# Ledger of designs, part 254: VHH binders against p49116

Target 1, 238 residues: p49116
Amino acid sequence: EGPLLSDTHVTFKLTMPSPMPEYLNVHYICESASRLLFLSMHWARSIPAFQALGQDCNTSLVRACWNELFTLGLAQCAQVMSLSTILAAIVNHLQNSIQEDKLSGDRIKQVMEHIWKLQEFCNSMAKLDIDGYEYAYLKAIVLFSPDHPGLTSTSQIEKFQEKAQMELQDYVQKTYSEDTYRLARILVRLPALRLMSSNITEELFFTGLIGNVSIDSIIPYILKMETAEYNGQITGAS
Key: E = the ipSAE of ESMFold2; O = the ipSAE of OpenDDE; V2 = 0.75 times the mean of E and O plus 0.25 times the DockQ between their complexes.

## First folded at step 14 (VHH)

Design ya1 (framework vhh_enristomig; at its last look DockQ between E and O 0.01; V2 from the best seeds 0.00; counts 0 for: pae E 13.6 > 2, unsure alone 63.7 < 65, placed apart)
Fold by OpenDDE, look of step 14:
Structure ya1 (fold): chain B 238 residues (1-238), chain A 119 residues (1-119)
Amino acid sequence: as target 1 above (238 residues)
Amino acid sequence: EVQLLESGGGEVQPGGSLRLSCAASGFTVSSNYISWYRQAPGKQREWVSTIYSGGRPNYAESVKGRFTISRDNAKNTLYLQMSSLRAEDTAVYYCATLSEYLRQFGDYWGQGTLVTVKP
């Protein structure tokens, strides 16, 4: 049995929509988010172990962890995306909704806290200076999580997660030998992902794109999407 | 009821041009990811192009630079302008939307329109 991930799984290049508007509108934000989502799912599909689990299990896994994968993607692509600018734009749009009395006080608080959590998470990852390999392994650990309800083949999923963890450990030991506790510092960030609401993420980034259709609903379709279409969605064609 | 009606297909010589239309009903084209697909005889259906409001169109590498996807919001119609047509472009062309595909209507495809590129 070969490694869970190869060098090909380390590459995670997001291409933003062009041109960037002067004012980040809802469509630009949604398109950017969509590309990241597609890229993340395409990445998952590129893992042989993921394919080996079968379509039903694959779908279930991605449904369970898409928000976490997406968030890791935000962190990894924060610079390319100008994430701080995007989040600021989202807040501005939210302000408009607030002024129109479309949101309750409690909901406003929840949404603002979520935005804060996203920003803090991404900042924390930047401070740790997480590299492409580490991101790949973290995404794999998140993807192959056996502790979600309703999963089949949990033993196999666990095996893949362990393999991801082991490979991450080996990589960190090899690459950052002088930093004895780097692995622990990296792994301790993962719980923050599960504190984030997928519903709020969907509302912030995808409402303009999919309307009343949920990300959960479109995941099976995206996973069946042709590779060429994936490439088209993530790179954008002029 | 969601309906997609493709038209504009026909026979054309290599190097020629065609414009396909997809008339949509039951949903708004401008508010959805909407795509062109094609299926050649004896081959699997393949993705051709996607457009969404506020985003740049996407194209398969095989048609990039030759095909242009567009829409008329007033007519709720999707278009595919094809130029520099090749024999390998011969196929039945379909349009589909992501949002409607996943709704109560399930795996929905129109009848398609046949494009034949022949000398």
Scores: ipSAE 0.022, ipTM 0.383, lowest interface PAE 5.3, mean pLDDT 87
Fold by ESMFold2, look of step 14:
Structure ya1 (fold): chain B 238 residues (1-238), chain A 119 residues (1-119)
Amino acid sequence: as target 1 above (238 residues)
Amino acid sequence: EVQLLESGGGEVQPGGSLRLSCAASGFTVSSNYISWYRQAPGKQREWVSTIYSGGRPNYAESVKGRFTISRDNAKNTLYLQMSSLRAEDTAVYYCATLSEYLRQFGDYWGQGTLVTVKP
């Protein structure tokens, strides 16, 4: 019993690789993205309700929603990451690949559309001035989604999602009492997350760092990491 | 040195099926992102499908539901099962191990295998 999240779960501080290279390269992008992924997984693992579901359920939940959590993390950390600069560098690279006739137009259009959707999502979140508490509850809502296929303990997951929704509602009502429609405006952003392709996210952000291993295959490893090893991954310390 | 050898192309009637193979040497198919591309006469090469190192597939919209990418790790071979073929699928099909986005893997291409779907 008690609140689903504590103040510890509101803190979401991403530390970027230093220094930023004069020209962005795939290694900087992948290291930055890896730190965000590990931070997102550590965040999820730290939630008592998540811990209570058991290791097999934890893995299934994160496999189902990691891209949504990652995308929320990108929006939350967009300034720290210089995300607009990273995405512009990726777009420039893709446009140069078109000029060199190395990639199909259909594939490039899929990737560009995904990038545009990501930029639009991040911009909409910035325009709403989503705060750290709101991000934490939004992440909890997508994490505890009972409607993913293949999940067990669906009733308990639904209870946790409803609790996250209620706590977000209470927070918004207390903190933004004069803005009657803020909760509705925030929640209507969530469906866009399900439209983000995990395959394209991997290709944009993770191709160079994790080699040829998919994010799905490393999730159990990340969730089992000791806390000290986790901190090393999110700060780059060995 | 990376070498890719496509095979399995040929002539087929509309609605027919073919299975393309890409035998790889100089790298491990299970450890790399690897893709199928195609090039119709007078057209740019276009992406068809990718299989990621974890086995997850992705497809161009024009072939979803008709083509299936797979691999046999023991034979170090990539496959493309094509069904419900149409005249627009006529092209030389290539396998490639390259980064479409960040140019990480370089450009390694096979010589291609011709698929002709008779009108």
Scores: ipSAE 0.000, ipTM 0.162, lowest interface PAE 13.6, mean pLDDT 80
ESMFold2 (binder alone), look of step 14: mean pLDDT 79; pTM 0.806

Design ya2 (framework vhh_enristomig; at its last look DockQ between E and O 0.16; V2 from the best seeds 0.00; counts 0 for: pae E 7.9 > 2, unsure alone 64.6 < 65, placed apart)
Fold by ESMFold2, look of step 14:
Structure ya2 (fold): chain B 238 residues (1-238), chain A 119 residues (1-119)
Amino acid sequence: as target 1 above (238 residues)
Amino acid sequence: EVQLLESGGGEVQPGGSLRLSCAASGFTVSSNYISWYRQAPGKQREWVSTIYSGDRTNYAESVKGRFTISRDNAKNTLYLQMSSLRAEDTAVYYCATLSEYLRQFGDYWGQGTLVTVKP
């Protein structure tokens, strides 16, 4: 059946909004995050195995895992995004929101804990020096997760996940032959992704642009519209 | 709540000029970026220009050298100075604070102001 991913699926180049503002604002943060989200969904859409599952299954998978894919993207692109700077700007905007909107101390604590967990995850991935091939297979493992409730075709999804796991193992063994436990150390990081709250991610990165529209609600439109872009208008085009 | 109100449109002769205004409330123009868009009859809405914090600017190729975006922080107002106008510039002009990638979801648009360049 051939490999799950080809070299064309390893390329993951995020372009930041230009120029970067002297004082970061919610719109710069939201545009940067939106670019990463679309890049991540375009990446998933381009995988033949994903295409083979059908539109309803595709939508269900991405709805279940978009936050995990997004978080892996944040880790992969943390340096080019200057993610530490963005997170500091988010904290500043939270303080402005306190002055205007009277957020509770408990909510602020929950958001700060989420920011801390996100930074810890990104730091741990940087410490492991995860390369682009490894990120591509980790994203595939996350994408083809059969564990989420309500999925159809779970046996086929399991097959694709197993294939991603085996291809990652083969890559790591060939490329990092002197590091016997690299695969295990990488895979142990994945459970942390399930601890990331999609609701808080939306509040941190997407509130300034979306209003009452959740990411979960727009996923079907983004996935369905990508095929039509060759024959019609492009939503979200620059 | 964010509100955007465009004004300054009208009819002009080819080669003429106009200055459009966008009065903003509910956010600070100096701390955010705002764009101009336009929509000609029978065409899709297209990006024209953006001003960022720190007064950096960017323009669509079709308007470079003819249009200038600016703002007045004291009035919380965005401007578009249009010069050397051509018939192809006839459109309804909108200011917006939005992501280009999610603009159909959760966008804030003004009501628009019509610019007509006479034959």
Scores: ipSAE 0.013, ipTM 0.275, lowest interface PAE 7.9, mean pLDDT 78
Fold by OpenDDE, look of step 14:
Structure ya2 (fold): chain B 238 residues (1-238), chain A 119 residues (1-119)
Amino acid sequence: as target 1 above (238 residues)
Amino acid sequence: EVQLLESGGGEVQPGGSLRLSCAASGFTVSSNYISWYRQAPGKQREWVSTIYSGDRTNYAESVKGRFTISRDNAKNTLYLQMSSLRAEDTAVYYCATLSEYLRQFGDYWGQGTLVTVKP
């Protein structure tokens, strides 16, 4: 079998709404997040191995890991999207809820800690200077995680994850031969993704968008979208 | 609050032309991917066209060469010029950003504008 990923899977270009307003409103944040989510799902769909798993299985995978993929996307696109500014804006918007006493002290703490974890994760990835190939492989490793409950075809998923891991090893060895422990440093960041709450992420980035509808519930519809429509949402016709 | 208001629909004969408008408020049309969608009676809503940042455009195969999407930044308005209209183009037409597209699963859509193509 050929490689899990090709050079085409390395491209991950997020286009932000332009111009960026001085005041980042909820719509801007939600639109930006939506684009990233959509891009991430489009990326997953572009992987032949992902398609090979079938509709039910690949839907289950994305449901299980969308938060992790989204977070990796935030890290990868942090500069382009001015993530720090977005997070600051989110905090500012949360102040309204705080002032109105709509959130408990514990909830406020949880949300603020989540924002901190997001920022720290992205900073850590920036410090490691993770490149596009490494991000692609990390996303693949996250996507093809066999340890989520309720998955079918776990053996196949595991094989794909192994391929992703192997290809990452080969790439790192080839590209960063002088950094013996780079692979380990990169992989050790992945556990941080699972410390992050998908519910809080959804609240921060998507509440103004979908209301009481969950990202989990809309994922199947996005994944079933026709290719032409998919491209029509975030990518221009080539 | 983000609002989109579609207009310009009506009855037209096959081969005719219509121009739809989508007036946006609460966001800047030039800053967003904005799309036209349509829903025919008894059918699922489908994507029609998108205009991207930088005035790049994309079209569904069924409307390619017949429809033209554009925007007026000064008016904060999206347009859909429809030509060579066919019976199968009969539908309620909606405009939406990507985020609003996703929000549809929460039953969010504008009123739309009805286009009826009949002899």
Scores: ipSAE 0.465, ipTM 0.766, lowest interface PAE 1.3, mean pLDDT 89
ESMFold2 (binder alone), look of step 14: mean pLDDT 80; pTM 0.810

Design ya3 (framework vhh_enristomig; at its last look DockQ between E and O 0.03; V2 from the best seeds 0.00; counts 0 for: pae E 12.5 > 2, unsure alone 64.1 < 65, grease 24.7 > 24.2, placed apart)
Fold by OpenDDE, look of step 14:
Structure ya3 (fold): chain B 238 residues (1-238), chain A 119 residues (1-119)
Amino acid sequence: as target 1 above (238 residues)
Amino acid sequence: EVQLLESGGGEVQPGGSLRLSCAASGFTVSSNYISWYRQAPGKQREWVSTIYTGGRTNYAESVKGRFTISRDNAKNTLYLQMSSLRAEDTAVYYCATLSEYLRQFGDYWGQGTLVTVKP
């Protein structure tokens, strides 16, 4: 019964396509998003507690929280990704759709609000100056959420979440001892993640790839990828 | 539009060699993770090799030491040099970016190129 996370789980390095094009096309955006998605899935798989839950439970958890994990990843990798530029490009592409009258006014509003929420969330996290350890623990808390419908092994999931919370608390107390309320400030950001629509996120970042297929339906296949394949796609590790 | 066109497949005897090509359009090969995949009859598609943006390479254990992935930036083309070919290497070979990997679920993969290893 060791710690839920180790130092190896703190590393979360996203490699962007290089060079960045002058004009961010749909492929660049989708490729970047794909890399982040795979990195997030690989990260989850690297956690022994996650593996211990079994394939079915693992799949269910990731299906439930992939949008939240992805969003945390966006926040964590915002600088490396030039997220503001990506979002601006997405808006520009969206404008083309608007001009072609492909979207209703209500839908346009929803999508624009979602983009705003993404930007605001990432800005808020940057303002808090969240470090790699804190991100790792927040991702774990989000991943091991027992309150999603249809989950099995909810007691075990809850235990893992508690463990993540405890370890985060200990880390914050140790690292930021003078900031008594840092933990609370960090945790109160989590509700914002659940206000974000996974459908809209999918539309913005992945529709150019999977068409009418959902990320939800693809998740089991991603999770079944071999470690070597993950490394071959993301980390470059042999 | 992103397009990948595989070529170079054919019939070869065990122990033989083949060189596959993947011509890319709509994106820059040197700016992406580019991978080779293969699908044998009746089996799932599997990862074979990747060349990273920085030029690093990685291989599946089954092909390590026998296959070499490379690229020509000027031609925007990916290559797979295959040597010491075995019967179990028989498959349709595909090239893809990471995002293109996801496209398979939307049926956006290229046609691939068939490699048949038989006496």
Scores: ipSAE 0.376, ipTM 0.708, lowest interface PAE 1.7, mean pLDDT 89
Fold by ESMFold2, look of step 14:
Structure ya3 (fold): chain B 238 residues (1-238), chain A 119 residues (1-119)
Amino acid sequence: as target 1 above (238 residues)
Amino acid sequence: EVQLLESGGGEVQPGGSLRLSCAASGFTVSSNYISWYRQAPGKQREWVSTIYTGGRTNYAESVKGRFTISRDNAKNTLYLQMSSLRAEDTAVYYCATLSEYLRQFGDYWGQGTLVTVKP
């Protein structure tokens, strides 16, 4: 009983590496992305309902949805990260390479399509002016998804997801009372998250930290870290 | 300004060894993503090996077990120890601070160093 999320779960402040380089590089992007990943995992771990599910269930949930949480985080933090500039620069580089016939392969096409879809998602969220409360509930809805295979406690997970949905509905109705369809417009954006490839996300944002190690392999380690410890440790960076 | 200077190439008999060096300035090799690439005559430039900021390494399948990437943080220098060299390893070897499709962030390549494995 009680609210699923408190005001402490709405705060989601990403601190960027300093100093910012004159030209963005893979290291800066990977450091920035790892901070967002750790912030997202810390956010999930801090939720009492998440804590109550137990370690095995927690790990399974995060493994299933980390890319969706990360993508929501990218959209929420897009301005502070200068994400639109990063994505535009990558697209321009890839387009120039294709135009000059310097690079070829199906992988380049997959990467460009993924970047385009990510850019479209972030732009659509910005145009809806999604606020911090809405992001927090959307992340909770994605986190407490009962439909992933292999989960235990699926009834409890479903109840938490329903609670997140109800709290989002209540918030939107109170805060945006003159916008009858805002909730529906927000929820329609969630299926786009399923179009995001975790493998391509890893290649774009995490190659400098872990290389050949998938994010789902390090999730148990991140979830077990003490809060003070994770502030000083970024996997593969320090 | 990022500058990369490769050295250590030369002629080697099959089965021989060479150590390539990449002296870096304008960034720190211990805190950056750094790779070796090579380009054989008439071929596209191909990835060889990467060392990541955490010290983990990765290798192309064609060189695993024969090549070792490493760094000397005090000298700000990247190395590629090549052993059991074969004719197909003949190429110009480059170090780079960025992968092929992220080149626009820091597309810095050295001039390369030639490795020739005699027939």
Scores: ipSAE 0.000, ipTM 0.144, lowest interface PAE 12.5, mean pLDDT 78
ESMFold2 (binder alone), look of step 14: mean pLDDT 80; pTM 0.810

Design ya4 (framework vhh_enristomig; at its last look DockQ between E and O 0.07; V2 from the best seeds 0.00; counts 0 for: pae E 11.7 > 2, placed apart)
Fold by ESMFold2, look of step 14:
Structure ya4 (fold): chain B 238 residues (1-238), chain A 119 residues (1-119)
Amino acid sequence: as target 1 above (238 residues)
Amino acid sequence: EVQLLESGGGEVQPGGSLRLSCAASGFTVSSNHISWYRQAPGKQREWVSTIYTGDRTNYAESVKGRFTISRDNAKNTLYLQMSSLRAEDTAVYYCATLSEYLRQFGDYWGQGTLVTVKP
């Protein structure tokens, strides 16, 4: 009974490990990505509507959409993360793996196509000059997606998504009144998120963090984490 | 509960050697990726080395060829053998597991172990 998001939900400040190594390694990439993942999970947890759905529904929602939230976070934080530099390092490593016959050409092609889709998405969002309020509502729209299989409370989730959509519409119309088609241009970017593979995202960004454990398996722990432990994780080592 | 306890720090002369230990409890070092980090006075914490499951290793360029990471599965202990030490290696050294990396670290880092290389 009120706005879905407040100004406190717009703040999305990612702090990177510093300094950036002269040559990127899996450790820097994994630490950087982990900070974004935890920031994204903390953001989702802070939304009263999300809290109202209950712990089991929260876990199911985040399991279904974490890659979309993460990808929006990559686009929002691309400059702070030096994402283009990180992706270039990953591409170089993959090309060297082909030269050394370590991976099949079909798998490498699949991963390279994913990287290109990710770069295109981030570039398109940058060209639209999407602001922090717009990102917050877009993340809420993907978070409260009722069409994922296996969800409970889908009627309530749908209502929250509709509310996020209406608040985004109101914000864009008020703030960008001179740009008649801005809302439509922003919204047509969202379907590309469903094309992003969560297992390839894990391979690109989380191989060192995950070890024998997938992101899907750690989500319940992140969502249940105590306040003091959570603050330590989100602030990182640098 | 996962705990990591660093030890083996001390004062050494330039060019000297030192062996750090990291005793682990609450998880198995042989089944996890484990790293060393260091933090010099007034500097940000930096990654030093990682040992992965399957015993593959990786090192920061500043220590490659001088430091060796290893583990003893019987003692559930990680080691960092440091050789050819330099003044810039002076720091507090911390160990960390890559599995659940951020969950186990941050504000909950142990006291670490101090390595001082005399000027």
Scores: ipSAE 0.000, ipTM 0.196, lowest interface PAE 11.7, mean pLDDT 79
Fold by OpenDDE, look of step 14:
Structure ya4 (fold): chain B 238 residues (1-238), chain A 119 residues (1-119)
Amino acid sequence: as target 1 above (238 residues)
Amino acid sequence: EVQLLESGGGEVQPGGSLRLSCAASGFTVSSNHISWYRQAPGKQREWVSTIYTGDRTNYAESVKGRFTISRDNAKNTLYLQMSSLRAEDTAVYYCATLSEYLRQFGDYWGQGTLVTVKP
């Protein structure tokens, strides 16, 4: 039994549309989000332990945690994707909806709070200066969460999560030996992810794209995509 | 509104050549990774080629060396030059970005352009 993650799983490079337009339109936002979503799912698929769980279990896991993975991806790629600018653009687009009286006051509040939570989470991660290894392990911990309802093979999932946690602990101990409480500070951020609404995230980043179709419904198809296609779409590798 | 319109399809003999076009509106092709897909009768849609931002290109193994993807920025148009065409290349060809790819799982499907390779 080898490690859950290898150095190959640390690489998480998002390529943004280029050049960035002066005005970030809905397409740009959706395209950027799509790339991140695909990258995240491809990353998950690249983990042998994930593959070992089988297609049905894999699909269930990703359905359960795609929002969390996506959010971690936003945090990790915040600088490259100019997340603050994207969020500002989203807010501007929302202003149009508000002016057109398409949203209730309560809904507006919810959406704005969600955007705030996203920004705060990403800022908190930046303040912690989370590195690529730590992100990889955090994503693994989130991915292999056994506490979602309806999962099969929960024992195995739990084992993988434990393994991810152990490897993270070892890495942090080795790399940041002088920071005794770094692991705790990192892990304590994970609960914030579960405060994020997947529905609102989908609305903010994907509504202009998929209409009434849910990310949940698309996930199985993305996960069945051939590796070569992933590479062809994202990295250009192979 | 983002739109992609494929054209250039037709009937061709084995070994022949054909050039497909994809006219884009609502976004800039040079600013996006954009891909060709194809769907043969009774088969699933498959990836054919991608041109990345920065003009890098990639191809499916089945078309490598025979197909060439390119773009005209001034025309905001994507192209697929197909050569040495085979019967197995018969399909409806589509162009899409990743976002468009995802959107296709919904209610929106481009019309594509039909390529038929037969004697």
Scores: ipSAE 0.442, ipTM 0.772, lowest interface PAE 1.3, mean pLDDT 90
ESMFold2 (binder alone), look of step 14: mean pLDDT 80; pTM 0.816

Design ya5 (framework vhh_enristomig; at its last look DockQ between E and O 0.01; V2 from the best seeds 0.00; counts 0 for: pae E 12.7 > 2, unsure alone 64.1 < 65, placed apart)
Fold by ESMFold2, look of step 14:
Structure ya5 (fold): chain B 238 residues (1-238), chain A 119 residues (1-119)
Amino acid sequence: as target 1 above (238 residues)
Amino acid sequence: EVQLLESGGGEVQPGGSLRLSCAASGFDVSSNHISWYRQAPGKQREWVSTIYSGDRPNYAESVKGRFTISRDNAKNTLYLQMSSLRAEDTAVYYCATLSEYLRQFGDYWGQGTLVTVKP
């Protein structure tokens, strides 16, 4: 029928609040993360195949995969966000809390393991030098995942995922023709995304924006947001 | 002014049950992530359970299936229903707001409530 993604879906420009503060600022982190979340949701909504599934299916699909999309966005925008600096500051804070015996237990361990998994994922993507086209197709593959519980239209979602996989394959073969195993190396990164905890992502990045509500609760509102309202979230980006 | 007051602790036989309460003032329990922690004598303080603003619970592995976290919006109160209690659950239990992991901690802990499970 036509390509799943067009060149407009490859554009993924995150604009950060400026300037980067001298010291770690939870307000800055939450603002930056919110911009990435809204950019990711707008990206998903702009895909004709996604639009064709209907609002209820759209909401269910995004609720199932938003953390994977967000994590891919973190990896893609890690340099612009100075993500390594943010995560290092968080780790230092957590280590000080452990050493001072202010906190202990499974929660700190869960948060530290999540941070390390995120760092490992971002490093592996940077080592592969994943480009914007490859990120767009990877996001489509995780978006159109038919194996999440409670989804409707599973067969159509599976067809869209297969189409994303085929288009990624064609792109990689054309663009990286001398690198026979690049597609395989890229695809084996995806299972790590399922290991990322959405609850911990909320705690790390969204405490200042949605501390009163979960991201799961706001997804229907973000998906229904008018384009002008969404662009207002990133007004000043140029 | 934010205050957290734990209550409901006491002595209980192995296999018994207790319900802990955390009365909050100065902030809205129903709109925030709120957690229980515990500290046994001579041990580090450990996370027990969190309830997220969408009423999504999460539990430490050591208490899954035995403890239930909940809240009552009308009373601005957090609860921890503890069942199948073991000697290892003996500790002072504290409630705290979520996200204190990402900030400098001061007096984010209440006075706590003691739970003693008899040997």
Scores: ipSAE 0.000, ipTM 0.174, lowest interface PAE 12.7, mean pLDDT 79
Fold by OpenDDE, look of step 14:
Structure ya5 (fold): chain B 238 residues (1-238), chain A 119 residues (1-119)
Amino acid sequence: as target 1 above (238 residues)
Amino acid sequence: EVQLLESGGGEVQPGGSLRLSCAASGFDVSSNHISWYRQAPGKQREWVSTIYSGDRPNYAESVKGRFTISRDNAKNTLYLQMSSLRAEDTAVYYCATLSEYLRQFGDYWGQGTLVTVKP
């Protein structure tokens, strides 16, 4: 049994639309988010342990944790994607909806709080200076979470999560030996991910999909795509 | 509103050439990865080609060396130059950004343009 993750799983490069427009329109935001989502799912697919769980289980796992993976991706790619600018643009677009009285006061509060939570989470991760390896392991821990309802093969999922945790621990111990409590500081951030609503995330970043499809409904199709198609959509590696 | 309109399809003999166009509105083709897809009768839709931001092309193995993807930024239009066409290239061809591609899984697809390769 080899390691859960290899160095190839550490690479997580998001390519943004170029050039970035002066005014970030809904399409730009949705396209950027779609790329990140696609990249995240491609990343998951690249893990042998993930493949070993089978298509049905894989689909269930990703459906359960896509928001968390996406959020970790936002944090990891915050600088490259100018997340603060994107969030500001989202807020501006929301202002139009507010002015048109399309949202209730409570809903506005919920959405704004969600944006705040996203920003705070990403800021907290930046403050911790999380590196690519740590992000990879955190994503794996999130991906292989056995505590979602309706999952099959929970024992195996748990084993993979444990393995991810162990490898993270070993990495942190080796790389950051002077920081005794780094692992704990990193892991304690994970609960924040589960406070975030997937529905609100979908509304904010995937408005172009709203009314037509849900992320939940798209996930099975993305996971069934051929590798060549993945590469053809994002990296152009093929 | 983002719109994509495909054109240029038609009937052609094997070995022939055809140029497809995709007129985009609501976004800048130069700032997006934009792709061609095709769906043959009775088959699933498949990826054909992508032109990435920065004018980087990529192709499915089945069309590599025969098809050329390009764009005209001034016209905000994507092109697919097809050469050495084969019977198996017969399909309805669609263009889409990644986000549009994902959105289409909601059973919404553009009209596309039909390419028929037959003697």
Scores: ipSAE 0.454, ipTM 0.772, lowest interface PAE 1.2, mean pLDDT 89
ESMFold2 (binder alone), look of step 14: mean pLDDT 79; pTM 0.805

